# Ledger of designs, part 3: miniprotein binders against q6w4x9r395to579

Target 1, 185 residues: q6w4x9r395to579
Amino acid sequence: GHCSLEGGSFVTTFDARPYRFHGTCTYILLQSPQLPEDGALMAVYDKSGVSHSETSLVAVVYLSRQDKIVISQDEVVTNNGEAKWLPYKTRNITVFRQTSTHLQMATSFGLELVVQLRPIFQAYVTVGPQFRGQTRGLCGNFNGDTTDDFTTSMGIAEGTASLFVDSWRAGNCPAALERETDPCS
Short names: E, the ipSAE of ESMFold2; O, the ipSAE of OpenDDE; V2, 0.75 times the mean of E and O plus 0.25 times the DockQ between their complexes.

## First folded at step 9 (miniprotein)

Design ub25
Fold by ESMFold2-Fast, scan of step 9:
Structure ub25 (fold): chain B 185 residues (1-185), chain A 112 residues (1-112)
Amino acid sequence: as target 1 above (185 residues)
Amino acid sequence: DIREEVKKLLEESRKLIEEAKKAGDEEAVRLLELAVRLLEEALKTGDPERISYALLFLSMALITAAEKKGDPKAVELLLKAQELLWKALEENNPELIKEAIKLIKEAAELLG
């Protein structure tokens, strides 16, 4: 299966359901028991500089008990808060520059991530067949049925993207932090 | 010769892109075009490691196509190719890369 995060705010799920959302937080893209060490893939969205208050992907995060790998639109790769020179290798994960405009995160456990840095920051997530019916998050449940791809973190199938997206929000929200600091500005 | 085997695989992959275009499957076209681009760039480096990682991504793109088409034999070949590619990376063994390429090519031909 593949899931794509394109055009700044456009997502296509593993079951090929497209949607667009307005979000300015960190969101869970993919959780699965197939990911080792309680692994999860996450996406960070923030406001873009274009009209109509568009939102855009600004970073992709792979988090497990061992690693917190962040790949950001400014072409910085960190693990556990420390900047890493590419190629960066662990036993099961390699992050490297595959082309002048693409980074690849290759894994031994059936997850591949390709990040386009230019002209627009975009991500392509591919998973092996062992993930079928065993995924949750913004990339959908990978069960072959697009009608339930908006399944929230509470297990409820929604007809619209907004409640679905909000349910997969992880704690870091630049917009929420801004509102807390200056709620009436 | 890894270079020649990769070139043959690129031709099979381009045929699959044309089939996806005819089917109006824009998502498959974008994914396969990305996979082909990564592999073409890796091939220019001559680095077996980079070629192996590009082949892993191509194998994932092809697994996605095989699942959509309902071809379990193509999936099995691609999963075996992934095992060989990771073994090649661990052992620094280019012969395993060649074996993986042959399996990926067979899967691509089944899909086209």
Scores: ipSAE 0.496, ipTM 0.799, lowest interface PAE 2.2, mean pLDDT 82

Design ub26
Fold by ESMFold2-Fast, scan of step 9:
Structure ub26 (fold): chain B 185 residues (1-185), chain A 112 residues (1-112)
Amino acid sequence: as target 1 above (185 residues)
Amino acid sequence: DIREEVKKLLEESRKLIEEAKKAGDEEAVRLLELAVRLLEEALKTGDPERISYALLFLSMALITAAEKKGDPKAVELLLKAQELLLKALEENNPELIKEAIKLIKEAAELLG
């Protein structure tokens, strides 16, 4: 299965359902029992620095009980808050760059990530067949049926993307933080 | 017709996948297969903006191949194509997408 996060906040799910949203938050991209140590892949969106989009992908995060790997548009890779030189290897994950234009994250558990750094930040998620019917989040449920690809965090299949996307917001949200510091805006 | 030009570019990209397979370049195969899949998905939508973002991803995969082969002309063409695609997105101008496709196709032909 393949899921894409393109510029302009375009997403295509594992079942090839395309949609678009504009949001400024951290979103759960992929959760699955196939991910070890309660792993999850997340996408961070914020206001774009470029005129061609309102919001853009600014970081991808892989979080588990052991690791918090952040790959940001600033071409910085951290794990558990510490900057890492590439190639960076953990027990089951390798992050590497072979050219100036992209990074790759390879895992031993059937998840792969390609991150385009230039000229815009984009990500492409690949999962092995063991993930079929076992995924949740913005990338959909990977069950071969596009009619339920907008299944919310509450398990409800929506007909439109907006409620689906909002249901997958994580707690670390820049938009929420800004409202707290300026309650008048 | 952007759709027809994208179809021609997909054919050239598939040839490059076969050449990468023959060369045993697993990374190139992986990147090009992802790029082709993304572009095929964008083509189904018919949205010029989505096609532009997919082409930016393909151009990245091709720059990776060009750098490995040491082909500076292919790199130059692809960087110019990326400039045109970004301008197309900013100006909402599909003619710039067509010009970018032409440059990407020329680079793909040099690499194959």
Scores: ipSAE 0.497, ipTM 0.788, lowest interface PAE 2.6, mean pLDDT 81

Design ub27
Fold by ESMFold2-Fast, scan of step 9:
Structure ub27 (fold): chain B 185 residues (1-185), chain A 112 residues (1-112)
Amino acid sequence: as target 1 above (185 residues)
Amino acid sequence: DIREEVKKLLEESRKLIEEAKKAGDEEAVRLLELAVRLLEEALKTGDPERISYALLFLSMALITAAEKKGDPKAVELLLKAQELLMKALEENNPELIKEAIKLIKEAAELLG
């Protein structure tokens, strides 16, 4: 399965359901029992100056009990807060430059991430068949049915992207829904 | 010809993959298989920068193998190759890629 984060604020799930959201927080992209050491892939969104997007992807994070790998739009890669020269490896994860504009994180457990650095920061997530029906987060549940791709962190299938996205907020940021009642939103 | 030298490195790398499989070294197999894939992709483009990045990855895979084997000469050659590759990227100089390939080949032969 393939999930993409493109154009600053567009997401296409593993079941090929496209949606757009506006938020400035860290969101869970992917959680699965197939990820070792309670691993999770997360996306950081912030306010952008891009003409077609109010918010944009600024970093992708892989977090587990062993590692906190951050790949930033500033082309900085850190693990557990320390900047790393590429190529970089742990036992199960490698981060490296594939081209001058693309980084790749490859793993031993069926997860691959490609990050486009320029001209716009974008991310592409690939998971092996072992993840089928075993994913949750912004990339969807990978069960072959797009009607329940907006399954919240509480296990409820929502009809709107906003409730879905808010449920996968990974920090104490303001909820995206609060902006709907803001006079300036 | 950089393309022909890279093809020779691919053949040596495939031999090392088979040796790693026989040894049950799953990490080495994973790193070397990824290195081969990246080199094959880079070779199709003919882009010296992409080839340099793929060779940096291969050098990391080979350093990992050399450290496990306890071969300090192979590590030395590979670290020098990485230095040349980084300089090639900074200076846009394909001649340094050829020098790096020679060192990587020497290291791979020591590890085979």
Scores: ipSAE 0.581, ipTM 0.848, lowest interface PAE 1.8, mean pLDDT 82

Design ub28 (at its last look DockQ between E and O 0.83; V2 from the best seeds 0.00; counts 0 for: pae E 2.4 > 1.5)
Fold by ESMFold2, look of step 11:
Structure ub28 (fold): chain B 185 residues (1-185), chain A 112 residues (1-112)
Amino acid sequence: as target 1 above (185 residues)
Amino acid sequence: DIREEVKKLLEESRKLIEEAKKAGDEEAVRLLELAVRLLEEALKTGDPERISYALLFLSMALITAAEKKGDPKAVELLLKAQELLKKALEENNPELIKEAIKLIKEAAELLG
């Protein structure tokens, strides 16, 4: 399964459903029982211009009971608040550079994250087949059916990206912008 | 030729993976298998920058194995190789890549 977070706040789910949203918050990208230690992958979005429709990805966070790994647009990688030199490893996670512009987080539990640092901060999430039907969050539920990829945190399938995205906020943030200009999202 | 030296190092690394499998060393297998894949991908591109990053990862994988085996000489060689690779990336200097490969191969021989 592949999920992408691309410039202009565009997301493509594990079931290949594209959408766009305009919010500034930390959002749950991926939760699954396949992630050890109650792990979750989160995305941080912030305002990137003067308009509410100008938001972009500024960090990706992997959070579990043992680790809080932050990969941010300033190219700093931290674990539990401590800056790390790359390549960096824990017992089940490695973080390393592929090139001067791309970082990768690889794990022993089937999660892989590739982060493009430049020219624009983007992220690409890959999960192994054991995750099929066992994911929730902005990357969708990975069940092969795009009609329910906009399933909220309360289990309600929505017709709009804005309501879906708002339900996956991981903090006390403003609701996602109600109106979108892209009919595909 | 860096490409030919990388191919030789890949061959040595694959031998170490098989040894790690026989020893039941799951961590070494995980790290070395990833290192080999990264280096193979880098070799297909021919990009010295990608090769250097893959070699940095391979060096870390070998340091992990060397520490478990209790081989401080191998660790010393691999740390020096990492220093050379970081410098090669900063200076865009492929001769330092060749030097680092020699140190990594020497360390791999000590571990094999």
Scores: ipSAE 0.467, ipTM 0.803, lowest interface PAE 2.4, mean pLDDT 87
Fold by OpenDDE base, second read of step 10:
Structure ub28 (fold): chain B 185 residues (1-185), chain A 112 residues (1-112)
Amino acid sequence: as target 1 above (185 residues)
Amino acid sequence: DIREEVKKLLEESRKLIEEAKKAGDEEAVRLLELAVRLLEEALKTGDPERISYALLFLSMALITAAEKKGDPKAVELLLKAQELLKKALEENNPELIKEAIKLIKEAAELLG
C-alpha cells in the first residue's frame, strides 16, 4: 500500500483515493495493530500563506511508546528533543539520507517512509501486505475499496474529506477545509 | 576510482550478508541489504554525494554488526570513515570518499 502527501495539501490513500484538505493541525496518517508499541504515523500541517487555503505539510512524526521521531525540512528530532545526525538508528527504525533532498525511514515491521525535503516538503508512506484492511487514519484503510476510505476515527463513513480529516486530529486545532482538485496538478 | 572501489565493497558486503544469515542476525541482514541497494542505486548515477550517503549507511550497518561481534577496532575504523564522509559531503572532496572506503574495507575484513 502506498499513501502520498503531495503538493502541500493533497493526499492519496493506500487505496488510491485522492483528496485535498486545508488544515493546520497534527493528524493521524496511519494507525495499525501491525505497528509495534502502539505506533502511529502523523502529519503536521501549518500555514504557508495568509489565507486559510494556504497550508502545507511541515513535518512527519512517528510516535510509539518507545520512539518519537520528528522529520521536518531542516532536521530530524528524536525523544530527547535534539537534532540527530543521520543515519539514526533505533532497535527497529532507521532514518537516513538518500540524497541531499530525500530522507527515508526504514523499519523492521513493514513501514517505509520517504520524505522529499525540497522544493516541496512531501511524504510517501509504504506498508507491507500484512497491513491490508488493518490501517486507519488519513491514509485510509487499505482494503481495496475507495468508497470507505473516509471512515472517521469513530468508524463512520463520510462522504467528504472535511469531517473525515477532522476526526483524525491529534490535537486541538481548527476545523479543516476541503477543496476538490487533482493532487497531481 | 571510486566506482570500482565501491563495487569491491559491495562484494564484501554481500559476503557479510551471507554470514549474517548463517548467524541468524536478522537486523544485520536487513541493514546490509538496504546498504547494498543504496550503493547500487548510487552507482547508477555515479554521484559522489549519493555514494557518500550510501557509504554512511553502510558504515552504520557495519557498526551495528561490529558492536554485536564485539570488535572495537572495526567500530573505530567505521566511525572514522563516517567523519571522513561527512567532511567529503561538506567539502565536495572525492579524495575523502576514497579514504573512507579504505577504512570501511578494512573494517569489513575484520568482520568477515
Scores: ipSAE 0.710, ipTM 0.874, lowest interface PAE 0.7, mean pLDDT 93
Fold by ESMFold2-Fast, scan of step 9:
Structure ub28 (fold): chain B 185 residues (1-185), chain A 112 residues (1-112)
Amino acid sequence: as target 1 above (185 residues)
Amino acid sequence: DIREEVKKLLEESRKLIEEAKKAGDEEAVRLLELAVRLLEEALKTGDPERISYALLFLSMALITAAEKKGDPKAVELLLKAQELLKKALEENNPELIKEAIKLIKEAAELLG
């Protein structure tokens, strides 16, 4: 299965359902019992350009109990807050340059991520057949049926993308935290 | 000829994959199989930059094997190869790629 994050704000699920969304938060792309150590793949979106209605992908995060790998549009790769020279490896994950404009994260557990750095920051997620019917998040449920790809974090199938996307927010959003700490702005 | 030297590295890498399989070293098999795939793709393009990135990955796979085996000479050769490959990428200098290949080949022979 293939899921793509393209053109700044377009998503195509594992079951090939396309949609567009607008948001400025961290979102869960993929959760699955097939990911070790409570792993999850996440996407960070922020505002793009002068228009306040447009958002774009700015980073991809793989988070588990052992690792927090961040690949950003600034071409910086960190793990647990420490910048890494490529190629970089852990026991089950490798991050490396495939070309001058493309990074790849390869794993031992059937997940592969390709990140295009230039000209536009984009991400492509590939999962093995063991993930079929075992995924949740913005990339959909990978069950071969596009009608339930907008299944929220509470297990409800929605007809529109807005409630689906909002349900997959990963918690900490900078705007919300700033308002709570600075009530005068 | 860079293409012929890379082809020899591919042959040696495939031999190391078979040895890793016999040893039950799943990490080494995964890293070396990925290295072989990247090198084969790079050779099809003929792009020195892509070949350099593939060789950097192979060198990391071989460093992992060398550290497990406790072979400091192989590690030393591979770290030097990585420095040459990074310099080749910065300077667009294919002669440095040839020099790096020689060091990687020496290290692979020590590990075989």
Scores: ipSAE 0.659, ipTM 0.870, lowest interface PAE 1.4, mean pLDDT 83
ESMFold2 (binder alone), look of step 11: mean pLDDT 84; pTM 0.839
OpenDDE base, look of step 11: ipSAE 0.704; ipTM 0.869

Design ub29
Fold by ESMFold2-Fast, scan of step 9:
Parts: C-alpha cells; structure tokens; sequence
Structure ub29 (fold): chain B 185 residues (1-185), chain A 112 residues (1-112)
C-alpha cells in the first residue's frame, strides 16, 4: 500500500481516499502492531507563511522506543535530537539521499518513506502486505475499503476529514479546519 | 572514467551479496541490495551527483561489514572515502569521486 502527503495539505490514504485539511500540529500518520518497538510515523504541519491561510507539511518523524528520527523541510535529519550526516543507519532503519531532491528511509520491517525536499516538501509512505488491515492514523486502515478510512483514534468512523484529523493529533494543538478536496461531492 | 569504475564496483557488490546470503547476514544483504539498486539507477543517469550518493551508501554498507569483521583499516579507508564524496558534492569535483572509488576498492579487497 501507498499513502501520499502532497501539495502541502493533501493526503491520499492506503485505500486511495483523498482528503485535505488545515492544521498546525504533529499528527499520527501510521501506527501498527507490525511496527517494532511501539513505532509510529508522524507528520508535522505548520503555517505555509505569514501571508498564507494554508498549512503545509514541514517534517516527518519516526518514533519508537529506541529512535526519534526527524526529517525536516530544511533538509536536516536528526535522531534523538542529534544531527546526522547521510547516509545514516540504525539496526533496522537507513536514511539516505537518493537524488538531490529526495531522501529515503528504508526499513527491515516493511515500511518505506520517500521525502521530496524541493520544490514542495512532500512525503510518500509505502507498506508491505503484512500491514493490510493493521494500520491506523492519517493514512487510513489499509483494509481495501474506503468507507471507513476516516476511523478516529477512538475507533469511530467519521464522515468529515477535520474530525478524523483532530483525533490523530499527537499534542495540544488547535483543531483542524475541513478543506474541500472535490467541490462537487 | 568514473562510470566504468563504478560498473566494476557494482559487479563486486553483487558478489558480496552472494557471500552475505551464504553467511546468513540479513542486514548485509539488505544494505548491499539497496546499494546495488542505487548504483544501477545512478549509472543510468550518468549524473556525478547521483553516483556520489550511491557510493556514500555503498561505503556505509561496507563499513557495517568491516565493523562486524573487526577490520579498523577498512573502516578508516571508507570513512575517508565518505569525506571525499561529501567534498565532491559541495565542490562539484569529479576527481574527488575517482579518489573515493580507489579507497572503496581498497577497503573491499580487505573485506573480500
């Protein structure tokens, strides 16, 4: 499965459901029992600039009991608060530059992350088949059915993206605003 | 020619993958297979920048093998190669890439 975070505030879930939101917080993208050491993938959103009312992805975080790997829009990679020269590896995770504009995080446990640094900061999450029906977070539940992709952290299927996104906040932040992905729907 | 020397490293890397598989070294197999994919991609583009990134990755995979074998000389050579590759990226200097390749080859010989 593939999940994408594009154009600043657009998300497409593992089951291919698109949505948009406006929010300034760290959000849980992916939690799964398939991730070792209570691992979770998170996305940090902030205002695009003082002249904009929109928000954009500014960092992606992988957090486990052992590691806090942060890949930020300013092209800095840290683990547990320390800046790392690329390529960088742990036992199960490798972070490296694939092209001048793309970083990749590859793992031994079926999770891959590609981060586009320029011209717009974007992220692409790939998970192996062992994750099917076993994911939760902004990227959806990967069960082959889009009708329950907005399942909140409390296990409730919501009809609106903003309530769904708000349930996956990983901090004390303002509530997200709903953004239209298809004006005709 | 950088591309020709990289092709030789690519062939050597594929041999190291087979040795790692024989040894049951899953980490080495994973890192070396990724290094091979990056090197193949870089060769198709011919871009010195892409080649430098792939070589940095290969050097890290080889450092992992060198540390496991307890070969400090190989580690020293590979760390020096990484310094040259980073300098090549900052200066856009392909001669530094050639120097890095020589160090990587020397380290690979110590490991194989």
Amino acid sequence: as target 1 above (185 residues)
Amino acid sequence: DIREEVKKLLEESRKLIEEAKKAGDEEAVRLLELAVRLLEEALKTGDPERISYALLFLSMALITAAEKKGDPKAVELLLKAQELLRKALWENNPELIKEAIKLIKEAAELLG
Scores: ipSAE 0.614, ipTM 0.849, lowest interface PAE 1.4, mean pLDDT 84

Design ub3
Fold by ESMFold2-Fast, scan of step 9:
Structure ub3 (fold): chain B 185 residues (1-185), chain A 112 residues (1-112)
Amino acid sequence: as target 1 above (185 residues)
Amino acid sequence: DIREEVKKLLEESRKLIEEAKKAGDEEAVRLLELAVRLLEEALKTGDPERISYALLFLSMALILAAEKKGDPKAVELLLKAQELLRKALEENNPELIKEAIKLIKEAAELLG
């Protein structure tokens, strides 16, 4: 299965259902019992002035009990808050540059992430066959049926993307760190 | 000829994969197979920048193998190769890539 986050705010699920949304928070992209140590892949969206979309992808996060790997549009990779030089590895995850504009996160457990940094920040998720019918989140349930791809975090299949997307919101929205530009007192 | 040197390094790397398989070192097999795939993809493009990134990945895989084997000489050679590759990327200098390949080959021979 392949899921993509493209063009600022477009998503195509593992069952090839396309949709678009306008969110400005962190959302669960992929949860599965196949991910070790309670792992989850998350997508961070914020307002965009450069695309025709109201929002765009700004970071991808892999979170587990051991790791919090953040790949941002600013080309910074951190794990548990510490910046890492690439290539970087943990026991079962490796993050590296494939080209000057593309990063890859490869794992031992059947998950692969490719991130395009420029000209537009985009993400591509690939999962092995063991994930079939065992995924949940913005990428859908990977069961071969697109009619239930908008299954919410509560297990309800929705006909529209808005309630589906909102149900997968994780934590608080990104802090709008306003740079307080005050003259020297 | 960078292309010919990279092809030789690919053959050396495939031998190390077979050794890792015989040793039951699944982590080394996974990392070396990824390195070979990246290097093959980079070679198809002929792009020195892509080749440099693939070689940085291979050097990381080999450093881990060298650490497991307890070979500080191989680690030293690979760290020097990484410095040359990063400099090659900064200066757009393919001659530094050739020098890095020589060091990586020497390290691979110590590990084989």
Scores: ipSAE 0.445, ipTM 0.797, lowest interface PAE 2.5, mean pLDDT 81

Design ub30
Fold by OpenDDE base, second read of step 10:
Structure ub30 (fold): chain B 185 residues (1-185), chain A 112 residues (1-112)
Amino acid sequence: as target 1 above (185 residues)
Amino acid sequence: DIREEVKKLLEESRKLIEEAKKAGDEEAVRLLELAVRLLEEALKTGDPERISYALLFLSMALITAAEKKGDPKAVELLLKAQELLRKALYENNPELIKEAIKLIKEAAELLG
């Protein structure tokens, strides 16, 4: 399964459903029992301009009982809040730079993350087949059905992205705005 | 030639992978295999920058192995290699890459 966060506000789920939203919060991208230590992948969005529609991905966070890894445009920060030299590794996670503009988080449990740092901060999430039907969050449920990707954190299927996205907020933030999507834009 | 030196290093790394497999060191296998893949990809373009990043990863993987084996000399060599590689990236200096490769090879030989 491949999930992408592109263009600042575009998301394509594991089931290949594209949608767009504008929010300035931290959202759960991926939760799954397949992630060890209650792991979760999160996306941090912030304002990139003066208007409400000017939002962009600014960081990706992996959080578990054992690890906290924050990948931003400028640094990788871990549990102790310190920026780390790359490559950085824990027991099951390795973060490394692949190119001048791309870094990757590799894991032993079937999660892969590629982050484009510049010119636009973008993220690409890949999960193994063992995750099929066992994912939740903004990346969807990876069950081959796009029609139920907008399932909220409470298990309710939504017809619009706004309510879906809001349900996956990891903090107290303003409501997300929905806009029609053109993945090619 | 950096490419040729990297190819040699790849061969050494593959040997270490086999040894790690025999030893049942899954972490070493995983890291080294990934390192090899990164190097192979870097070689496709021949971009010194990509090569440097791949070598940084390889160094890290080898450090992990060296620590498990209890070879402080290998660790020292690899840490120095990482410094050189970072400097190479900063200065865009291919000579530093070559020097780093020498250190990595030496370390790999110690681990083999």
Scores: ipSAE 0.651, ipTM 0.847, lowest interface PAE 0.7, mean pLDDT 93
Fold by ESMFold2-Fast, scan of step 9:
Structure ub30 (fold): chain B 185 residues (1-185), chain A 112 residues (1-112)
Amino acid sequence: as target 1 above (185 residues)
Amino acid sequence: DIREEVKKLLEESRKLIEEAKKAGDEEAVRLLELAVRLLEEALKTGDPERISYALLFLSMALITAAEKKGDPKAVELLLKAQELLRKALYENNPELIKEAIKLIKEAAELLG
């Protein structure tokens, strides 16, 4: 299956359902029991530099118990907060430059990520057949049925993208963090 | 020329894949198979920049093998090759790619 994040705010799910949204937070893109070490792929959105979109993708994060790999639109790759020279590898993950404008993250567990750095930051997610019917998040459930691709984190199938997207917000949103720091406001 | 030298590296890399398979080294097989795929794709374009990126990946795969075998000479050659490849990318200098290929070949021979 293929999921894409393109043109600032456009998403196409693994079951080929297109939608768009505007948001300025970190969102769960993909969760699955097929990902080792409680792994999850996340997408960070912020105010856009793209003329046709209010918000755009600014980073992609792979988070597990052992790794926090961040690929940013400023072409910096970090793992657990440390900048890495490419190519970079861990036991099961490699991050490298495929072309002057594209980075790739390849894994031993059937997940592949391609990131376009220029002219617009975009991401393309590929998962192997073992993920069929076993994904959740912004990329959908990969079950061959587009009608339930907007299944929220609570397991409810929504008719519109807005409630679906909001349900997949991760806790490390800048606005939410700032609010929690001021308990008396 | 670069195309012919890269074809020879592809042949050596395929031999190393078979050795890794016989040894049951799944990480080495995965890294080397990816290196071969990237290098084959780069050759189809003829783009020196893409060839340099593929060679950087191959050098990382070979460094992993060299460290596992405890061969410091192979590691030294491959690290020097990576420096030449990064310089080639920075300066747009294809002659440095040829120099890097020679070092990668020497390292592959030590590992084979």
Scores: ipSAE 0.646, ipTM 0.867, lowest interface PAE 1.5, mean pLDDT 83

Design ub31
Fold by OpenDDE base, second read of step 10:
Structure ub31 (fold): chain B 185 residues (1-185), chain A 112 residues (1-112)
Amino acid sequence: as target 1 above (185 residues)
Amino acid sequence: DIREEVKKLLEESRKLIEEAKKAGDEEAVRLLELAVRLLEEALKTGDPERISYALLFLSMALITAAEKKGDPKAVELLLKAQELLRKALRENNPELIKEAIKLIKEAAELLG
């Protein structure tokens, strides 16, 4: 399964459903029993301009009982809030630079993350087949059905992205806005 | 020549992968295989920067193996190599890359 966060406000789910939203919060991208230690992948969005429609991805966070890894455009920060030299390795997670503009987080449990730092901060999430039907969050449920990707944290299927996205907020933030735009634009 | 030296490191790394497989060290296998892929990709372009990043990863992978084997000398060599590679990236100095490769090779030999 491949999930992408592109163009600042576009998401394509594991089931290949594209959508757009504008929010300034931290959102759950991926939760799954397949992630050890209650792990979760999250996306941090912030304002990139004056209008409410000017939002962008600014960081990706992996959080578990054992680890906290924050990948931003400028640095990788871990549990102690300390920037780490790359490559950084924990028991099951390795973060390293591939190129001058690309970082990767590799894991032993079937989660892979590629982050493009510039010119636009973008993220690409890959999960193994063991994750099929067992994922939750903005990346969807990875069950091959695009029609139910907008399932909220409460298990309710939504027709629009705004309520879906809002349900996956990791904090107290303003409501997300929705625009119907091609993620490739 | 950096490319030739990297190719030699690739061969040595592949040997270490086989040894890790025999030993049942899945982590070492995974990390070293990824290191090999990164080095191979870096060699396609020949970009010193990409090569340096790949070598940093290889060094990390080898440090992991060295720690498991209890070889502090290998760890020391690899840590020094990482310092040189980081300096190489900052200064854009290919000579430092060559020097780092020497250290990595020496460490790999200790682990083989």
Scores: ipSAE 0.655, ipTM 0.850, lowest interface PAE 0.7, mean pLDDT 93
Fold by ESMFold2-Fast, scan of step 9:
Structure ub31 (fold): chain B 185 residues (1-185), chain A 112 residues (1-112)
Amino acid sequence: as target 1 above (185 residues)
Amino acid sequence: DIREEVKKLLEESRKLIEEAKKAGDEEAVRLLELAVRLLEEALKTGDPERISYALLFLSMALITAAEKKGDPKAVELLLKAQELLRKALRENNPELIKEAIKLIKEAAELLG
């Protein structure tokens, strides 16, 4: 299974359902019992440098009980807050440059991440067959059926991306950008 | 010819993979198999930058093996190779890549 985060705000799920969203938060891309040590892959979105209503991917995070690996658009890689020289390895994870513009995170547990740094920060997630039907998050449930890819963190299938995306926010964050042009009352 | 020297390094790396498999060293197998894939991809492009990044990864895999074997000479050779590769990338100097390959070959020979 392949999931992509492209063009700043476009996502294609493991079951190949495309959608777009607006938001400035950390979002859960992938949770699965197949990830060791309560692992999760997350994406950080922030406002673009040009438009108030547009958001862009600014970092990808792999978080487990042992590690917090952050790959940012500034080409800095940290683990547990400390900057790392590439190539970098832990017991089960390696982070390295594949090309001058691409980083890769490879793991022993069937998860791979490719990050394009330039010209636009983008991410590509690949998971092995053991993840089939066992994923949750923005990348969908990987069950071969696109009709339930907008399943929220509470297990409810939504018809719109906005409610789905908002359900996968991690931590305290502002409301989705689709309400930015509406006056608050 | 950098391509021919890298091909010899690929052959040596494949031998080390077989040794790691026989030893049951799953981490070494995973790192060396990835290094071989990166180096093969880099060779197809002939791009000195891609070759340098692949060699940096291979050097890390070999340092991991050298530390497990307790071979400080191999570690020192590989650390020097990494310094040369990073200098090659900064200065756009492919001659330093050839020197780094020589050190990596020497380290691989000590490990195999």
Scores: ipSAE 0.678, ipTM 0.880, lowest interface PAE 1.4, mean pLDDT 84

